# VH-VL binders against L-cysteine S-thiosulfotransferase subunit SoxA (soxA): the designs that were tried, part 2

Target 1, 259 residues: L-cysteine S-thiosulfotransferase subunit SoxA (soxA), of Chlorobaculum tepidum (q8kdm7)
Amino acid sequence: EVNYQALVDADVKAFQGFFRKEFPDVKLEDFGNGVYALDEDARKQWKEMEEFPPYELDVEAGKALFNKPFANGKSLASCFPNGGAVRGMYPYFDEKRKEVVTLEMAINECRVANGEKPYAWEKGDIARVSAYIASISRGQKVDVKVKSKAAYDAYMKGKKFFYAKRGQLNMSCSGCHMEYAGRHLRAEIISPALGHTTHFPVFRSKWGEIGTLHRRYAGCSNNIGAKPFAPQSEEYRDLEFFQTVMSNGLKYNGPASRK

## First folded at step 14 (VH-VL; from y2 with heavy chain S103T)

Design z3
Fold by OpenDDE, look of step 14:
Structure z3 (fold): chain C 259 residues (1-259), chain A 121 residues (1-121), chain B 108 residues (1-108)
Amino acid sequence: as target 1 above (259 residues)
Amino acid sequence: QLQLQESGPGLVKPSETLSLTCTVSGGSISDEWYYWGWIRQPPGKGLEWIGRIYYEGYTYYNPSLKSRVTISVDTSKNQFSLKLSSVTAADTAVYYCARTPYTSSGFFDYWGQGTLVTVSS
Amino acid sequence: SYVLTQPPSVSVAPGQTARITCGGNNIGSYSVHWYQQPPGQAPVVVVYYDSDRPSGIPERFSGSNSGNTATLTISRVEAGDEAVYYCQVWDSSSKHYVFGGGTKLTVL
């Protein structure tokens, strides 16, 4: 029988090895901080901003939403173990449903299961709840498992997406976040792909608000002139699955602020 | 309770466009947790998926029908529609609208009663 | 395109157990759903995610899925179980909802 986990582990080693070679002065654990690990000035400004982070009120609001009773008397808190500190449990491959489950999907699934309306996927309450969960999960180690053939297939779909050239600019995720990592695109430094998922959800200056990883995916698609997929589509869930696996061994450090 | 109801002409001429509408009641098509789709069944034959739509307009179609199929949504009316162009006798079938969860491996949990569309000159 | 294969018909006597198979290449890597369609009616899901049962569906209905075969099992078959049964999966590679050809269950 094929050891799929071994195959994936080899990919992770190669992927992380690429970045360690490109950025020899950056500690593995610091890649989760994105461009702040590459630029000292940006890092300094970021640390100053973290004294009063722009997502602070969103985390507070997320906490309130997390504990807000549903009509049936339960709450989001009733759906998740460990007091809601479950960021490290997601994403995962559901062997029963044969699909990747993200944190945001789990949140809305809990709501729907309890007779409530789902949140919008990219911003607003979903991002606030996700931010709260991320905040109380800081320091958890990324440890996504890929053991079954079905899980591996999902992983490979995410991998294929990551490396596939798309859009009018004929660019891939890897084309920017690997090949051009650390370089300037206009006035912004392109972040390395390693550790991308550990910061989310993020408050972006460009957005003026907090948003989810899949909001960022859609934005990247638009940037390269490709049609976005729907948030929490199979495509984006698989991409998240792949990217998170590539960050195995890093620590979750969301929510965060990014440009 | 959620209900789906198909409506449209039961007779269409060859080469014309088949048009159906599904009216949803007891729930919103703008609910982020569901896809909406069409499935057909020729008389005495099996089920064939036609396509699905998300309320924001994202669609997937059966590859064998893709060139002829258009599915759309009207959130203001809580409806979604099917257009099948250049019909032939082979398109004679009972057409069902259905709902499926916003998951990768979803099943169709609610169905309309179905409407027979006959293609005949 | 992915294909699901069902026997065209299965016959059982009342009180006996009916087994309806759904064959597909590595179908065990898929989540299989089963529908019951009585004559002149719309389909109704009776088993989903291989083995889960919706509320209101009798426990006589069960499902399994492994390797290249999924199976719907109907124990203590009743006259009211006479219908056409369909298996269904989502094929993510082709982005297609795939149905089996259907199996007519006849209660003798």
Scores: ipSAE 0.915, ipTM 0.948, lowest interface PAE 0.6, mean pLDDT 96
Fold by ESMFold2, look of step 15:
Structure z3 (fold): chain C 259 residues (1-259), chain A 121 residues (1-121), chain B 108 residues (1-108)
Amino acid sequence: as target 1 above (259 residues)
Amino acid sequence: QLQLQESGPGLVKPSETLSLTCTVSGGSISDEWYYWGWIRQPPGKGLEWIGRIYYEGYTYYNPSLKSRVTISVDTSKNQFSLKLSSVTAADTAVYYCARTPYTSSGFFDYWGQGTLVTVSS
Amino acid sequence: SYVLTQPPSVSVAPGQTARITCGGNNIGSYSVHWYQQPPGQAPVVVVYYDSDRPSGIPERFSGSNSGNTATLTISRVEAGDEAVYYCQVWDSSSKHYVFGGGTKLTVL
């Protein structure tokens, strides 16, 4: 009776329509490049940096970790199909567990299921493995499904989070990344929310290292005086789910370099 | 082998604070894949979840108890604790500590043996 | 907040099949977990994610979940299966784990 996918697809059309109207000279597919789609000088500098990207060694380390045998003789490669080219499968709503599963969650679940210690969530080896998987998945379509009531409820929690004002500054994800998209905040141009999740994990010059989307969520929360949620909490996983659905039709293009 | 052990006073006076500790052995409380929780059971009654904690300090509490409950961790001792303030006879129960996977839809895969706390004068 | 309803008791003859129900509005959209609590003991999970079994739980324990009812099925019941059985879900709207009221299984 209820077509949840149709409800979500209407939201996607409205969300993407907002950005096409606000940035009429930016092709839809280019929103995955963040601020590099908005600023020609920044894009030129970014393209030159891509000759030897700062994340290159992280990708190589991630490949080594992905293939490294566990004590039981299996590896991360044992848990993922397509040789690990699976970025386009995440996040998804797991209909058995009734929850959103992110790539990072799946990486640690594989390790724990095989008797290995999980990686720390926000940075380090989990980000390196994620970077490898993203690098071999470039060009995969963003196509997140929302087909059940339970999936739609998770989507709506992420949507509510995205638009809710919070913290000492009374700001929302939408306030910064829709209303202020393209404007300067401190020394940075605020990127449009459309395409945010397509290019993670990122090597940020501010961090001096590669890190995950949920590390970035915590950083944004701190910037507005809100206490971050736990990494990979239901709140942040549902937020990633909503944001990624809003980017349906774009291509995955991680890992990336950012300020 | 992972084991959870509750400890604390078995008798608490009304209006005082119930305080329990769960000691984890055969595993680490600082594990990124798990939450650590408290569940209680009044004598002859059903199970009631109290709250859970991630070792970095993130908590969820049962809405019915949230104003009176504090859960905390001491990673140096491999322990987590429960404080329940302003207790009444209704808080008399067996208190269990338990572990659950780091999912919102997880289940409690390891339980302590439970400790009875009686609230009476 | 979300409510789970269990019958207070179920009686089954030895060797027969016991079915313990857990009712809830649209419970099929939740993952249901089941615990066995023998008298005077801590609960032990016997089924999780509707139908999976932990290591060490016999195959005669099984579960299903659809619509408004989840069911724990114990085939070839034994006297040692006498216990109280609880169902449990996560209610994300109120951010807490909800237990059913428990079902006492009696093996006659």
Scores: ipSAE 0.577, ipTM 0.833, lowest interface PAE 2.6, mean pLDDT 91

## First folded at step 15 (VH-VL)

Design b1 (from z3 with heavy chain S105T)
Fold by OpenDDE, look of step 15:
Structure b1 (fold): chain C 259 residues (1-259), chain A 121 residues (1-121), chain B 108 residues (1-108)
Amino acid sequence: as target 1 above (259 residues)
Amino acid sequence: QLQLQESGPGLVKPSETLSLTCTVSGGSISDEWYYWGWIRQPPGKGLEWIGRIYYEGYTYYNPSLKSRVTISVDTSKNQFSLKLSSVTAADTAVYYCARTPYTSTGFFDYWGQGTLVTVSS
Amino acid sequence: SYVLTQPPSVSVAPGQTARITCGGNNIGSYSVHWYQQPPGQAPVVVVYYDSDRPSGIPERFSGSNSGNTATLTISRVEAGDEAVYYCQVWDSSSKHYVFGGGTKLTVL
């Protein structure tokens, strides 16, 4: 029988090896800080900002939402173990449903299962709840497993997406976040792909608010002139699955502030 | 109580466009947790998926019908529609609108009662 | 395109167990759903995600999926179980909801 986990582990090693080679002065654990790991001035400013992080109120709001009773008397807190510190449990491949389940999907699934209306996927309350969960999960190790053929297939779809060229610019995720990592594109430094998923949701200055990973994916699609996929589409779930696997061994450090 | 109801002409001439509307009641098509789709069944035959739509306009179609199919959504009316162009006798079928959860490997949990569309000159 | 294969018909006496198969290449890697369609009615899901049962569906209905075959099992078959049953999957490669050809269950 094929050891799919071994195949994936080899990919992770190669992927992380690429970035360690490109950025020899950056510790593996620091890649979760994105461009702040690469640029000292940006890092300094970021550190100052972190004294009063722009997402602080969102975390507090998320906590309130997390504990807010549903009409049936239950709450999001009733759906998740460990007091809600479950960021490290997601994403995962559901072997029964044969699909990747993300944290945001699990949040809305809990709501819908309890007769509540789902949150919008990209911003607002979904991001706030996700931010709270992320905050109390800080320091958890990224450890996504790929054990079954079906899980591996989902992983490979995410991988394929990551490396596939798309859009008017004919660019892939890897085309920017690997090949041009650390380089300036316009006024912005392109972040390395390693660690992309460790720090969401993020408060982006560009957004002026907190948003989810899939909101960022859609933005990246637009940047290259490609039609975005729907949030929490199979495509983006698989992409998240792949990217998070590539960050195995790093620590979750969300929520975060980004440009 | 969610209800789906198909509506449209029961008779269409060959080469014309079949047009159906599904009216949803007891729930919103703008609910982020669901796709909305069309399935048809020729008389005495099996089920064939036509396509699905997300309320934001994202669609997937049956590859064999893609060139002739358009599914659209009207959130203001809580409706979604099917257009099938260049119809032939082979398109004679009971047409169902249905809902499926926003899971990637989902099933159709609610169906309309179906409407027969006959293609005949 | 991915194909699901069902026997055209299955006959069973009342009180006996009916088994309807759905064949597909590595179907065990898919999540299989089953629909019951009584004559002149719309389909209704009776088993989903291989083995889960919706509320209101009798425990007599069960499902399994492994290898190349998914199976819907109906125990203690009743006259009211006479219908056409369809299996269905989502094929992520072709982005297609695929139905089996249907199996007519006749209660003798």
Scores: ipSAE 0.907, ipTM 0.948, lowest interface PAE 0.5, mean pLDDT 96
Fold by ESMFold2, look of step 20:
Structure b1 (fold): chain C 259 residues (1-259), chain A 121 residues (1-121), chain B 108 residues (1-108)
Amino acid sequence: as target 1 above (259 residues)
Amino acid sequence: QLQLQESGPGLVKPSETLSLTCTVSGGSISDEWYYWGWIRQPPGKGLEWIGRIYYEGYTYYNPSLKSRVTISVDTSKNQFSLKLSSVTAADTAVYYCARTPYTSTGFFDYWGQGTLVTVSS
Amino acid sequence: SYVLTQPPSVSVAPGQTARITCGGNNIGSYSVHWYQQPPGQAPVVVVYYDSDRPSGIPERFSGSNSGNTATLTISRVEAGDEAVYYCQVWDSSSKHYVFGGGTKLTVL
């Protein structure tokens, strides 16, 4: 009998140990703040922006969408427990379907199951609903479980993806977000991978709008000359699963603003 | 109600390209919750998956066929298409279009009625 | 690539129980779907995610999946159940929807 959680916990310890060694002055819990945990100038600007967060209206719109009745009289609220404070339940491995389920996937599953049109995947109303759910879930512990062989296989596919080099620049997620974390690339400071998924969805100034983690994955792929996978594809869902497991012990802190 | 209908030539000569179109009615091919796929069945034989497409152009193909297969969408016509190049008699089959949920481990929940394509000189 | 093995045929008397197997290495780690294909018709899903039924499929259709074998069970078999039955999984390593070879159910 294999204890898959113990194998994963060992990986988490090693992964987080890399960042504690690389950034000894950063508390583990602060890695959820990305570049703002590493760079004083960026942190000062971010704190000023958080006085009047650019995503504030998106959260309010997300709350309205979450409670808006479907044609059948139900709403997104009908599908989610705890009044929608469920960010800490996602992503998870569904043992019946043998696949990772993300929050965004669950939002559209709820809509389709109730005869409603799904939202577009990367931005717009799905990101607004995700932002609302994240906002009422702040402080929930990242505690993603990997209990079965099938869950471990999905975790390992995400791990392989994270370390694999791609694109014309021959780069990996790990190359940028572990080895190059905290360094400058084209006038941007590269955020650490640890805590990366805990603060999504994000309002990015570059986008001028709120957007999802998988929109960011596609953007990173384009930046290195790699063809993006589809949003909420198996590849990106397994990547989110792996990355979120690596952040076990941190707290969810979305939505966030980013440059 | 959702309906899928295959159309195209029933006879194709060896070495030519097999071309089929699936017309979707009672639903939208640009729905974010679905993939659209092709499956074939040689007469008296089993089912073989050919490939699938998400309406934005993302595709997976059966590894054994991928060098010869192109699947494409035309969202303005609510259609998706199959091209299979360099056909031989082994490509004679009933060709189905089908829909599957946007999950990787899902199943084909709606099928067209199928169209027989014969490869013969 | 991943292979699913089905018996080519199963014969049962009316009113009895048919069991159609789908064999695969560690198939219990996959979600198995089952399709009924009547003669001259397109397949129709009768069981999905191992054991769930679409609306309109009678309760006498059921499924199980563990170890190296998934099984479609049809209790109180009727003449109208005569068809070819296929199992299917997703193989993530080859990015391939894999079908079994099909099992012809005959009601004698």
Scores: ipSAE 0.607, ipTM 0.847, lowest interface PAE 2.4, mean pLDDT 91

Design b5 (from z3 with heavy chain T100I)
Fold by ESMFold2, look of step 16:
Structure b5 (fold): chain C 259 residues (1-259), chain A 121 residues (1-121), chain B 108 residues (1-108)
Amino acid sequence: as target 1 above (259 residues)
Amino acid sequence: QLQLQESGPGLVKPSETLSLTCTVSGGSISDEWYYWGWIRQPPGKGLEWIGRIYYEGYTYYNPSLKSRVTISVDTSKNQFSLKLSSVTAADTAVYYCARIPYTSSGFFDYWGQGTLVTVSS
Amino acid sequence: SYVLTQPPSVSVAPGQTARITCGGNNIGSYSVHWYQQPPGQAPVVVVYYDSDRPSGIPERFSGSNSGNTATLTISRVEAGDEAVYYCQVWDSSSKHYVFGGGTKLTVL
C-alpha cells in the first residue's frame, strides 16, 4: 500500500526548506504575506494601507451576496457549514468525482444547484464572495490532504505544471517564484511561491479591483507569451491544489492587497 | 426549458468538409458552468466523442479526429458549430450536440435530437 | 488510449434484475456515467458519478464502481427499459471522453 501523504509531506519539506535557506531571516508563517515579508519599505506601505484596505467594500459586498436570497428562498449560506467560515476546507480532492474542488467552483456549484446563474470566474461577484469567506476564515490552518492514488495524480499534474517551462519566453512558475523570488523584475519585487494561495483573493493596484487566484494565473501566462488555460480548468485547479499543499502548515490570511 | 438542435447538410461528398451547427434555446451558450460538445454514432454502431468547447474558445478534440476537426462558437447567435474536413464514407453517422457540466469528470447531461450526415457521391 | 468493454447484450424477463458491466483497467479510479438510448432516440443520462441519478430517473436504476468493473443495475425491469446502454468516462491523461461499445438490453 503506497502512503501518498508521506510522499507529499516529503515534497512539502523540501519545498519549504528551499525558502528557509534562501530567506533565513523570514519566519515560515510570514511567507503568507508575500513581498511584505521580504521588504521593509513595502511592509510599511502595506501596514498603512491596511488601516483602510482597498478590499473593505468588496468584503462588505461579498457578505451581502453570500446572504442574498435566491429565487427559491435559499442563499449561498445554505450550502456552506460554519456560517461560511470555510476557506480552510478548500481546495480539496473529491474522491467521488475524482477532481479538485476549489472555493470558486463550490460557490458556483451552489448557485447552479439552486437554479441561479453562475458568476463569471475570474473577478467581480465571485471574488467578492470569496473575499468575504476568506475574511471570516482568517487563521484557519492550511492542511490539504493527499490520501489516494487519484488525489496524488492530481497533485502530480499540478507539480508538473508548476515546474514546466512554457510560452515564448520558455519560463516556469518555479523560475519566477523560486529562482527569482525577492529580486526585481522591472519595478516589481517577485513574491516567493510559498504562501501564494493563502491570501487570495487579492485587490491588486494593477487591476484596480479584487480578483481571484486564477485571474492571476492567466495574467502570469500572458506575461510569458503562453496562452492561458480556461478559468477553473482541470489544469489551474490542479495547480492551485499543488501550490496549496506546498503551503501546508501556514494559515489562511486573505483577502489581501497587493501591487 | 433548454433545447439543443443540430442543423446542416444531410449529404456531403467525399473529401469535402462536413459542417454542422447546434442552436441552443432556453439557455445561454456563454454560461460559465458548461462546455458544449459534439458526439457521433455511425449507423448501427456505438457513440464516439468528437470534441468540446468552452464559449471563450477553449477546445479539446478526440485525438483520432484532431487533425480534421474544428469546433467554434458564435455567442451572438447562441450557436456552436462543427467542421470535419476531408470526409470519407467512414464519417457517415448521426451527429449529436450536447451540454457538459463544467467539471473534470463531466458527462453529457442534455443531448440534441441528432442529425444524420451521409458521405456519398 | 483507455478502453471500456461492455457485453454486447443482456436479456431479462420483466420483473427481474439486469446487470450491465463496464470493464476497464483500474476503472474504479474514474467516475463512470451511464446512458440509456432507446431505439431511434438520442441517449439520456441515467447514472452519473458512478451511482448518482438525475431527477426523474427511478431509484431502481443504480450503479457501482470498484476495481476493474463498473456495473449498472436495473431492478424490476420493465418493457420500457429496452434500450442500448453505454458507459462513459473522462480520461484526463488523453483529454478524451471514452464510451463503452454499448449493451443491448432485451426484455423478454
Scores: ipSAE 0.557, ipTM 0.840, lowest interface PAE 2.9, mean pLDDT 92
Fold by OpenDDE, look of step 15:
Structure b5 (fold): chain C 259 residues (1-259), chain A 121 residues (1-121), chain B 108 residues (1-108)
Amino acid sequence: as target 1 above (259 residues)
Amino acid sequence: QLQLQESGPGLVKPSETLSLTCTVSGGSISDEWYYWGWIRQPPGKGLEWIGRIYYEGYTYYNPSLKSRVTISVDTSKNQFSLKLSSVTAADTAVYYCARIPYTSSGFFDYWGQGTLVTVSS
Amino acid sequence: SYVLTQPPSVSVAPGQTARITCGGNNIGSYSVHWYQQPPGQAPVVVVYYDSDRPSGIPERFSGSNSGNTATLTISRVEAGDEAVYYCQVWDSSSKHYVFGGGTKLTVL
């Protein structure tokens, strides 16, 4: 029988090895800080900002939403164990449904199952709840498992997406976040792909608000002139699955502020 | 209670465009947790998926019908529609609209009663 | 394209157990759903995600999926169970909802 976990572990080693080679002065654990791990000036400014992080109010709002009773008397808190500190449980492959389940998907699934309307996927209350969960999950180790053939297939779809060239610019995720990692694109430094998923949701200055990973994926698609996929589509969930696996061993450090 | 109802002409001439509308009640097509789809069934035959749409306009179509199919959504009317161009007798079928939970595994949890569309000169 | 294969018909006496198979290459890697379609009616899901049962569907209906075969099992078959049953999957590779050919269950 094929050991799919071993195959994936080898990929993780190679992937992380690439970045360790490209950025020898950056500790593995610091890649979760994105560009701030690469640029000292940016890091300094970030640290100052973190004294009063722009996402602080969103975390508080998320906490309120997390504990807000549904019409049936239950709440999001009733759906999640460990007091809601479950960031490290997601994403995972559901062996029965044969799909990747993300934190945001789980949040809305809980709501829908309890007769509530789902949140919009990219911003607003979904991001706030996700931010709260992320905040109380800080320090958890990324440890996504790929054990079954079906899970491996989902992983490989995410991998394929990550490396596939798309859009008018004919660019892949890897084309920017590996090949051009640490380089300036216009006025912005391209972040290394390693650690991309550890710190969401993020308050982006560009957005002026907090948003989810899949909002960022859609933005990246637009940047390369490719049509975005729907949030929480199979494509983006698989991509999240792959990217999070590639960050195994890092620590969750969301929510975060980014440019 | 969610209800889906198909509507449109029951008779279409060959080479013309079949046009159907599904009206959703008891729920919103803008609900982020669902896709909306069309399935057809020729008389005495099995089920064939035509296509699906997300309320934001994302579509997937049956590859065998893709060139002739257009599915659209009207959130203001809580409706989604099917257009099938260049119809032939082979397109005679009962057409169903259905709801699909927003999962990868995808199944049709609510169906309309179906509407027969006959292609005949 | 991915193909699901069902027997055209299955016959069973009242009170007995009917088993309807759905064959597909590595179908165990898919999530299989089953629909019941009585004559002249729209289909209704009776089993989803291989073995889950919607509320309102009797416990007599159960499903399993492994290897190359998914199976819908109907125990203690009643006259009202006479219908055409379809299996269905989502094939993510071709982006296609695939139905089996349907199995007509006759209650003798």
Scores: ipSAE 0.921, ipTM 0.950, lowest interface PAE 0.5, mean pLDDT 96

